# VHH binders against o26223: the designs that were tried, part 16

Target 1, 191 residues: o26223
Amino acid sequence: MKLLWTSQHIKVTVHIDGKVSKMDVLEAIKTRRSIRKYQDREVPEELIDKILDAAMCGPSAVDERPWHFIVVRNREMLEKIPEVHPYGAMVKDAPVAIIVCCDSSLEKIPGFWVQDCSIASQNILLAAHSLGLGAVWTGVYPLEDRVEGIRRLFSIPEHVIPFSVIPLGYPAENPGTRDLFDPDRIHLEKW

## First folded at step 1 (VHH)

Design c41 (framework vhh_7aqx_2)
Fold by ESMFold2-Fast, scan of step 1:
Structure c41 (fold): chain B 191 residues (1-191), chain A 126 residues (1-126)
Amino acid sequence: as target 1 above (191 residues)
Amino acid sequence: QVQLQESGGGLVQAGGSLRLSCTTSGRTFSNYAFSWFRQAPGEEREFVGAITRSGGSTDYADSVKGRFTISRDNAKNTFYLQMNSLKTEDTAVYYCAAETPYFSGKYLSSDEYDYWGQGTQVTVSS
């Protein structure tokens, strides 16, 4: 005969959802690091969607919002990125990469698309970090050989400019955080 | 912690050879993986080669593979880049870098290296 044991007190179940790893904005900014080693583990599409939503929430000059994104999960395509991007070797080991692009036909004010795409790229890095992922910004623009190589590899039309390649995944490294605050770079009232 | 200092740069004719050295200050040389990077005028800093903490594995950029060799001498707290069959496109400032002692992975982006040298100019004339 087995007895059923019941406790008077029950333990609260802790659920892992998008709010369990609560990082305030300042903490996210200060603790984000470039991550280049990834677990062999797929990133759910839902998390990519959240990251891209955050990317599109950046400020944009005259609200032109010229960004387009290519999401690359195909291993063969990820393995080809280092052939055209010398700083992209880690991309082949990532489960996914996002290519940030500018559609120049959406540009309302000349030249500000660079700032717009930089903001989108940084938002991807911060959003990934806040969701427990790691990512790194690898530069494409303004290096003509990289721009051409990425364009050819992903069939990007000439009016669209690849700006950055951002591999991301669950981190397989922990480089720690940096203390970068330098008060000598702050000037009060005048230079 | 380590501080890095390059030496051995200079002017050389195409087809020639140079050996760069990176000497370290400090007591933990054997704990670090080391890399060489280069930066040509108007270009971003690019990866050249890396050697693991054990010295048992090396990695190279495709553009230098077969021509350049990285090595380390733990007794001298020094690591080297032997550059053979130099081309005019090898002209750059060469930097040595040390990885954090806990990660010996293949990093090709400069922002993951904790310690850098000041750079040494290599000029290859036609």
Scores: ipSAE 0.000, ipTM 0.074, lowest interface PAE 24.1, mean pLDDT 81

Design c42 (framework vhh_7aqx_2)
Fold by OpenDDE, second read of step 2:
Structure c42 (fold): chain B 191 residues (1-191), chain A 125 residues (1-125)
Amino acid sequence: as target 1 above (191 residues)
Amino acid sequence: QVQLQESGGGLVQAGGSLRLSCTTSGRTFSNYAFSWFRQAPGEEREFVGAITRSGGSTDYADSVKGRFTISRDNAKNTFYLQMNSLKTEDTAVYYCAAQSGWTYKSYLPTDYDYWGQGTQVTVSS
């Protein structure tokens, strides 16, 4: 009984034509995965710019836009991040990382900056994915050791709070897609 | 002011294990990051390892990575250095140190606020 392993050839249609096939927003959301393995390949600055542009397009409380971004390409610095972030091991293998921060002096309403920076972080992930990159959200806030570690490592002022570290690069893994829809989490009109 | 006291040192054969303890005085154990240093005769005091205030992160000198582990027990006001696969070159006086804050500032002894008296570790061939 020859178990015909039907190799579902995921046709990665590498569209040879330089046109980055525009991934629609629903496709980007549904197919995005955390990527923790990266190719030994640099990420062009143009792509980082596009990602950061997307990061700044999210809503914020009273349009406070409290976010700042540190783009880290220095290998030594990338290698130091895992020292203060126990779950950031993959950062040392990434060609680039974005640190999302909040400038508390820009807050108009206290506490909503977490939502604002979360939205920015998610937009980074989605944009990266849509551009053919892989990324992962490694949480910094609200864990004080991580916050302080990142703060010290990057000489971040006290009024600025590091929120997330997002390594990104060309993917060296394909974890596949997941169906995360759960109708039990949907309540109509009331709980 | 925090007082630190090391214990658990002694003579051990190469390949053996020791566990050092550092007990702190007072009720503010949780407010400090902790480190271990060692000093061999005629050498400068060198960084061995550190643990953050919450215990969420540790760091080690390259010479002890994979062999030594630092942990802390806030309920006992004690942090530890588990030393495995000991080598003759690990022979030194071991010191525990405390630093105020969430994490250790550096690997430099000058950046630490409080020190123990040290405990001798001797590894024989």
Scores: ipSAE 0.000, ipTM 0.220, lowest interface PAE 14.9, mean pLDDT 88
Fold by ESMFold2-Fast, scan of step 1:
Structure c42 (fold): chain B 191 residues (1-191), chain A 125 residues (1-125)
Amino acid sequence: as target 1 above (191 residues)
Amino acid sequence: QVQLQESGGGLVQAGGSLRLSCTTSGRTFSNYAFSWFRQAPGEEREFVGAITRSGGSTDYADSVKGRFTISRDNAKNTFYLQMNSLKTEDTAVYYCAAQSGWTYKSYLPTDYDYWGQGTQVTVSS
């Protein structure tokens, strides 16, 4: 009898977990928040693979797709990021971070790699949120000191530009929801 | 899925050069990121260099930067470590490793799915 109740409890947990992962696109976009506090839990490699797959599915100017990614799990390396990124203090407490980079040799149209890497960065944030994780975009480009600091720390070649550092993990905070819709920013037929 | 085999190790004088090769099973070579690690007598296995899946990015340990070059040849299902200006401190067993996930490179041996058996490099003075 006790075994039956234990089985039911496990079954309910599995159903609840499955439901959380089925967030629709509009819900994911509207409820995603920057998360800077993480549980002391490792993120499975399978989830990182799903997030990076989603990152590479973004549109890219003239289909140049210049993005490369560095996945950082090494605690010593994560602890060094705040030394070169003043607003990256939360990175040292994250179980993993993704560094979004542009390979400039893949650039077909000057300057559009910034848009390409922005799209990849946002897809990482949305994919992480849809999988029950929290993440935050910490800016690197175009701040020269941060670009060179991250380049040096992770041995990034000169033709590759670090764009953003995105720590992620299971969230240890819930900042709540925001209503950001502003009809005054919508103009019909002309400004 | 992938078997790795090192070759090109041996004995060389300090200041000399040596090229290591790592050949795969010939299946899905282009889907893997590759690295070289080494293990000196009495020490733990340490990172030497890595090359991404695309071959567009490489990385090296500070001790070998400017002396070693990693490259890949997808047509031959082989990747290489060109070692120049060899020092006695480079004496170690060199291992090639492959990683199939989207983590294109890592300095952690535990992140690698497939390993070669190792090839001995001895640098004499």
Scores: ipSAE 0.000, ipTM 0.110, lowest interface PAE 17.5, mean pLDDT 82

Design c43 (framework vhh_7aqx_2)
Fold by ESMFold2-Fast, scan of step 1:
Structure c43 (fold): chain B 191 residues (1-191), chain A 126 residues (1-126)
Amino acid sequence: as target 1 above (191 residues)
Amino acid sequence: QVQLQESGGGLVQAGGSLRLSCTTSGRTFSNYAFSWFRQAPGEEREFVGAITRSGGSTDYADSVKGRFTISRDNAKNTFYLQMNSLKTEDTAVYYCAATKGYLYSDFSSPGAYDYWGQGTQVTVSS
């Protein structure tokens, strides 16, 4: 049946050569930094779509894929996040934020949704970086007051758990490179 | 509202171990996240370690990571700092701190905490 009004569906654009980034995977992992200062520039919907596509490609326990995402562009809503996440003040300065959520009704193995949503959150950070954007992971779960604050602010139902809030935008800071390799944390054969 | 009291401080030799306890009063223990801070002579108060309200997450200062462990026992209204491989640089007055409900992203700042203990002296001799 033909609908008078239909929801817009997002179309992911692929380059002719199949590439959407000029950065290789190891470079992206090693050079990604937490970015908390953003240019006063909107992020195109197409880039958000690419980031969310990448987020959903993470491994998930028994392929449960419990993640849901809220994309927040409304300035008034972004400005309210610090009221329920006091040290997430940088969120109000971002052009957009993604809230990573777990739908507990999709959970097949108890407890693994935390790992699933962590993987999705990291993929958002890496994808944003590879596309020339900056982002930072601000923690929500397991901090019970933040979970309930974010739930109420965004009308999240009781069976859905807000996991992280990730503001993102074009970077207005350029932190230096980090050398984090520590061989003392590598054990051969035994602890 | 909670009151905090440290115990377990004392004199210990370098390389030794010590366990600090922080006991709380009131029926709201499960509603608080807890941290340990320390202050050496002539220095500012610095973060040592934290444990979330649920007990599901801990964090530590780089200087103590791998040597110190924070834990909580809700049934006893007590949380702990297990200090192993102690160094002379660990000599300080140790304070327990509490914040209602959750840890903030700047949980290493003393200003993030609502309640503080009186402090307990830890002295590590060479």
Scores: ipSAE 0.000, ipTM 0.086, lowest interface PAE 21.2, mean pLDDT 82

Design c44 (framework vhh_7aqx_2)
Fold by ESMFold2-Fast, scan of step 1:
Structure c44 (fold): chain B 191 residues (1-191), chain A 126 residues (1-126)
Amino acid sequence: as target 1 above (191 residues)
Amino acid sequence: QVQLQESGGGLVQAGGSLRLSCTTSGRTFSNYAFSWFRQAPGEEREFVGAITRSGGSTDYADSVKGRFTISRDNAKNTFYLQMNSLKTEDTAVYYCAADYSPKLFTYGSESEYNYWGQGTQVTVSS
């Protein structure tokens, strides 16, 4: 049987007319899917703030936290992303995208910023899913043409490296869930 | 940047074997999946085979399954198409292609690939 997404937990926000549907952590991890089709609806700024808060809560090597984020809502700018990212066509149809960047001046140990920014990117995907949004990670680093294209498009300084572009929106597709558990990949005590 | 160059094409008799190589321009890009396509005169490019970045998964067109094997050597920045039991209908220009993500090559579409080689001619005589 396939795992089903559920919203058994609902929580009223401090604002009386608002509510948040919450899934448990394991459910969020297991039911998150890459979403590339979005409704023609704006994503509230408050949800983006929650997503970015979650992104910054990821662990980083020696607590270097090298991440910076660019939030892009401007339709004209979103439409230019596919010109420098060939597999980012869905970005132009998204109401918002987050560009995850590494400030290399904050790096304390060489090379671990890639893991740090990967963790931040995954937290964005999980947080978006938990809030009823869909998102997809489109890769930028380590593809030199995409790195330089995104840098030029968003005026990113030389010491900052764009890592990923993550379009987000209310989902206009429902790919269902996957059963990916493979016990043949688990080795007890030794290989 | 990633530049792809095919080699190893030529004339071969039906039932024979040939190995094509595709070499990058001295760069190993660890996030690339690789594939082979072919194009016969007057026809569209068709998928032949693909390999993920890890080498742990391969896909083949039904017409070549069991006869062709794709492999990669990351230390040499090269990947290969071993073609066995060649048939006259295998005659085509063979192109290598690179995909940014292993996930994207599962569709086997040429439109999913951003880097292509110049092609190498394979002619199979009866």
Scores: ipSAE 0.000, ipTM 0.097, lowest interface PAE 19.5, mean pLDDT 81

Design c45 (framework vhh_7aqx_2)
Fold by ESMFold2-Fast, scan of step 1:
Structure c45 (fold): chain B 191 residues (1-191), chain A 125 residues (1-125)
Amino acid sequence: as target 1 above (191 residues)
Amino acid sequence: QVQLQESGGGLVQAGGSLRLSCTTSGRTFSNYAFSWFRQAPGEEREFVGAITRSGGSTDYADSVKGRFTISRDNAKNTFYLQMNSLKTEDTAVYYCAAYQTSGFKYVTPDDYDYWGQGTQVTVSS
């Protein structure tokens, strides 16, 4: 007869659960820190897939979803990133990096792709943290030299704009959480 | 953008084996998760098996679990369905399909953007 798509089948793909820590959303947001030192440990593909799934769940202007991602594990390529990104020295020591890109051909409303790709980048950082990994956002756009350098290094087409480079791995540092709440930045009813 | 082409279908005796291939065109193979579906005459298209983008996870319909194996070869831009211990009820047109999400949630047939044209598998007694 017909094959049945059951909950048992669904559980096979989620069975490979790489979660090494558990935290709620507020805890994850408040405790996420930029991590620039990584253990010499490979990050499983399943964790990268979970992170990219979370990245694509962000809101985008008029649902344009312009993001594309390049996953870089090749050591030689990771070592070349600091040559075109001066503040990306930590990338050479990371086991993997994700390059967040925006496909301008998918843009439905001018200029909002920057916000869309910022949201995707933040979701990568937050998802990585929730899975026990550390990551840092290194800026590419709007710095023309970095955009051009990353484009050439990874053969990115002219209609696609590299937005950020996010190295990630198991953390080899543990910076303390920050108390960033500033009530002077909150205005009631008007400025 | 991806185009899918099946090969390897044919006639096989019950208890025999057959390997189906699905070759993609273009440079985007590694960006996709892949599935196999089948359709017998007069029936709806039904799920057979799936493999995630990483290739680290696979899943199968209950009727083929333990007999069929899905795998992918990124260097060849091809993914496969190894069919063992074939039964007459496995007779169908087999379709390969692709989707661009991470694969952590199972996708219904309606969620697949790209489909092959199908390859006939006939299992005789």
Scores: ipSAE 0.000, ipTM 0.126, lowest interface PAE 18.1, mean pLDDT 82

Design c46 (framework vhh_7aqx_2)
Fold by ESMFold2-Fast, scan of step 1:
Structure c46 (fold): chain B 191 residues (1-191), chain A 125 residues (1-125)
Amino acid sequence: as target 1 above (191 residues)
Amino acid sequence: QVQLQESGGGLVQAGGSLRLSCTTSGRTFSNYAFSWFRQAPGEEREFVGAITRSGGSTDYADSVKGRFTISRDNAKNTFYLQMNSLKTEDTAVYYCAAHGSYKPWLSTSHEYDYWGQGTQVTVSS
């Protein structure tokens, strides 16, 4: 029997606007869009594993890596998320969601876990896109009502802080790309 | 803690069939991927088959492909091994195993977190 997992640096193939496109890192960054409509189709566990591997590869303050992840596939649980997250209505229609959490007991420098969990969240979005999936970041922290609602719904301990809820699935929409480059935000040598 | 319990073992004639069940308690069933292993006298435990957490993917040892089928029923907290066209070489103690890692299945028995006590399957000629 051979090794089950292997790591390689290659371009990924994604279906965009009905077309198959190979994307490098820059293309993935520029073409990733928030996706809120999903096909009624299961996301294989293997793809979730790849996404979470990518999430954990992000840099963190003094390498504290305080993130934990809850993977939610249960339809009844997904349907309850909008009750505690007003802007999370699309979550109930997704085949799966990932809740990004911070275990405060792993924090080495106070306050930097927010940046750490933001990096993990963005890596989830990019990895999902690179694998042909769509996803959207829905904010939890620092909104106290959402933090407490998600905590109660998923039995999250007091020392763990839910940071974001990211529904994902095969996209059922294609919003196209955005032209976001603004040279007025770039300052040479000084402000 | 999670407790696994096998059932459905017994004596069967070559060419016959058996269905093994593994029931779980103590933890959320949907959080685990499940596998079946078997061990004949004097041999090491060998992998038989696996089913992922989602139930969307299965894998089998070459010796049982086409004859055995693994499935899960999340509503009953139970997963199964349907064994058809049994051979005398299938005689072994069958174990169910669970792991909570995000890997689809683990390559060796030593990596699994939880095990059942085993159930004897004897195939006579």
Scores: ipSAE 0.000, ipTM 0.141, lowest interface PAE 17.3, mean pLDDT 83

Design c47 (framework vhh_7aqx_2)
Fold by ESMFold2-Fast, scan of step 1:
Structure c47 (fold): chain B 191 residues (1-191), chain A 126 residues (1-126)
Amino acid sequence: as target 1 above (191 residues)
Amino acid sequence: QVQLQESGGGLVQAGGSLRLSCTTSGRTFSNYAFSWFRQAPGEEREFVGAITRSGGSTDYADSVKGRFTISRDNAKNTFYLQMNSLKTEDTAVYYCAAVYGSTKYEILSPSQYDYWGQGTQVTVSS
């Protein structure tokens, strides 16, 4: 038996200052869903600042913190993203997008920047959800056509690697939740 | 301009096989990744399977994995869904869809596809 919950069962309370949320960490993780439809409503700068603060609080390999962020609000630029990212069509309808980048010159151990930027991306998704916003991670790295397209579009230097594009907005859809717990994937003591 | 047209639908008995085709018109077939979706009466359109632009990667819904195979033929501007071991639960209208420029396919919502076919009915009897 699987329990399916409708949007009416999701409990989210957010204050404008973001100081109080009734969603605990486990609830946020379990109820966060990819949101691809957004209200025609601007996201306040204060909320973006809170989301980026959360993004930078993630752990990184040997504390290298290689991330840089581009905040895109310009409608003309948002409309160009689908031209270089085929799965980014929803970005043109979002009020804002965050591009997560790696500055390779900050990398202390080769390859771990991927994990670092993944952690930053997930923190953006969770922080957005906790603040009553919806977001989706659209993949850029390691797809070389997307990396080069995004690099050219936003004048990103050669030593900087665009990792993900995350559109954000007030959600205009409420996807159901799924029971994803699978005890067959848990092994005690040995495989 | 890209137009998609499905063919190969029809009535088949449970345990049987059916092959759907989606033919595209236009000069840019090789630049698209392709997917199949289906919609049963009273339900939303759901993902079935996908193939990348290069043809090097495929993805399937859990409900059809191991039974259905997606493939493409760039010379014929056509892609296919080979449906084996059909079940009554596979009864639906099947739609083909295209998205431009994908190097790697990801399972995405229907709203992210650029072009859609008109649909072809598949009915599986017991």
Scores: ipSAE 0.000, ipTM 0.082, lowest interface PAE 22.6, mean pLDDT 82

Design c48 (framework vhh_7aqx_2)
Fold by ESMFold2-Fast, scan of step 1:
Structure c48 (fold): chain B 191 residues (1-191), chain A 126 residues (1-126)
Amino acid sequence: as target 1 above (191 residues)
Amino acid sequence: QVQLQESGGGLVQAGGSLRLSCTTSGRTFSNYAFSWFRQAPGEEREFVGAITRSGGSTDYADSVKGRFTISRDNAKNTFYLQMNSLKTEDTAVYYCAASKDYYTGSLWEAKDYDYWGQGTQVTVSS
């Protein structure tokens, strides 16, 4: 059965005159995997800044851009995250984590900040992957206990909502890529 | 917590070049954005240039654009001001400054900086 075109895809990272090119956008999207095991290596601040620049380039509802980011490198603080986030155990082993937050004072249209912060979170994952890092999105919102736990742990004001915690680092695991294309989910012109 | 120490000031002729250095103490260098300000006799401190924490963005006063370049070396806990095509009006005491900047596009006001060096004299003769 030849149902998946992407299973026949061969990556070519050769640019003009045979030089190896950087990962293109489609390659980054298709090969990004959740990474939960990290090398004991610090991530340079220059890479974190590039990732956050990419996070802020996402579209937002009515251009409200309600996102704020907390960069956590303190090991004691990283080790406390699993206490308030049951599925965040890998965060304590990461060299750094980014907490994506919504500043509700920047919200122009109620409720769309969730989509805005989701876009920012995905851009963090893609940018990290393109720079040779691994990351994973651990959900905070809309789970009330996690939201309040993270808020208290990082002294986040009441008008700011923690949305996700994204640990990242150089990967210490290499899961293979997935081919998820399913033509049965595509409807032409009508359902 | 960071402490700043300037070096490289002195006398230079108009049209010449000079490089100022600012060294920091402690493990905090990579956590800060840095800037240079200057103060001529009888004047207030004026912005010269700034570099963000990552080093990916720089800002300059219009009077020095194209002539001065700010850079940082995280491995040496030092940042620099390369001054080219110096003019007599560049004569001033030059101060380095640090701000806890996590990601911003501008740092041109003195109030945005909590840590300051002692200053180094630059004199440009005709």
Scores: ipSAE 0.000, ipTM 0.105, lowest interface PAE 18.7, mean pLDDT 82

Design c49 (framework vhh_7aqx_2)
Fold by ESMFold2-Fast, scan of step 1:
Structure c49 (fold): chain B 191 residues (1-191), chain A 126 residues (1-126)
Amino acid sequence: as target 1 above (191 residues)
Amino acid sequence: QVQLQESGGGLVQAGGSLRLSCTTSGRTFSNYAFSWFRQAPGEEREFVGAITRSGGSTDYADSVKGRFTISRDNAKNTFYLQMNSLKTEDTAVYYCAALSYPGTYQKFDSTEYEYWGQGTQVTVSS
């Protein structure tokens, strides 16, 4: 008998408030909220991997894809982030954080890396939400003190620019739904 | 860059046990997920088992599930395949492989693994 390769990938089913939730893209976009309070519960590596895969699927200027990511789970390192990022207090209470960085050596068109890393950051937030996690984008660039503080804390080389710090975890809050549609901001054919 | 080297292969009788080891010379052992594959004479390379970067999750081929156990020791830069209740059909060259992607979802496609060992022979006699 020849032993054949037969396998099935592990399928992760995300549970939100004890119920199975399947969100389409539009629902994920409309219901995503900044989450700053997390359960004392570890986020599985499988979910982080799915989030990072989604982050790297974003469009970038001339397909330069300048992003690099640092995954931080070390409690001592997470606790030091508020020392260099004043609005990052919630990071110390998160089970994990992702630092989105730009490797300037990969940049093909000067300046567009900010847009590239913004797209990667938003994809992280949407992917986390779709998987039943909560996250928040805490700004690093263009605030020079935060950029330098994060660089020093995580030994980031000079040619790499830390862009955002995104703590994430299982949500310990539900801020509810906001209706943000404003038809006065839509102009037909001309301003 | 990581280099992989298997050890612990050899001749064993059916129903016996054998433990394979895979040692790495890379600086960042903890950044890799690891898998074992095997190739019997004249057959295709087949998935055996995988362990995630954290060691918190494992996956196995149906043919070895319940008999084989994969584990890792980050302090020793080594991961293992404990093979119990060996059958003659388990006779193969066993390869260890590493995936640098921080993923815990191990696809059973060998083309997704960047680093491979040279292989170690396991022969199960009746």
Scores: ipSAE 0.000, ipTM 0.215, lowest interface PAE 14.3, mean pLDDT 83

Design c5 (framework vhh_7aqx_2)
Fold by ESMFold2-Fast, scan of step 1:
Structure c5 (fold): chain B 191 residues (1-191), chain A 126 residues (1-126)
Amino acid sequence: as target 1 above (191 residues)
Amino acid sequence: QVQLQESGGGLVQAGGSLRLSCTTSGRTFSSYAFSWFRQAPGEEREFVGAISWSGGSTDYADSVKGRFTISRDNAKNTFYLQMNSLKTEDTAVYYCAATDEIYGSWDLSPEAYDYWGQGTQVTVSS
């Protein structure tokens, strides 16, 4: 008596050691952690392309897809981010960062771009994790000083709003996983 | 990318039936939501019906509800539109469309769909 394996719902990814592992969607969601320490090791362009492909696959309100992305690999530019983002100190130590932006000219329904860019940001985090990388979401919007600082630093036009800065790299820490399931937050049928 | 190809269109008399098929490239087929749209001469594309990737949810335009049934066969990478009690106003080019329900927006507007077939003509004569 044996179960023949059909290879359904299995995600294959490359870990930091170069080994291929099987990670399903639920495992990826449950084991992803914010990573703020990175190896001094370059992230291949091909992995960034896969991450950005995943970011653009998020659902968006009335299909507005207002997101644009800035990929920052330049060390001098990465070192300037903490000057305008006080809680972004780890960005200077990352080999690359992605800035998630909203192009307001693409907005079809007012205000939903925040949800759209949040979805894109989460997809970046999950895709990075699935590929053996670590990342962390550092908040920009709705903090006006951070929005203006990032806009000025990267020559972002007035009709485009920087939403998040996500440094990523091969992880140099392993914080483990958390058990966050709380049944007291689940209400059946009614509140 | 996924590619879609319709078949089963043709000429039929009012009160008749047709079954349209849409065959996919098979790439991430089980992760896609599928819809049928139609376009009559001089009009915009309108929604006809949808089925989720799990097959657990279906939705229909009021004009076809009770007459049309959408279904999928994951083993054949094909989804179907069974059209019963056809009316002359059902005359249109029928398009199959796909959206990644996990990643894309899922709604009734054509803009929500990233992949489209070439279209198949359905003509209902009186």
Scores: ipSAE 0.000, ipTM 0.082, lowest interface PAE 19.6, mean pLDDT 81

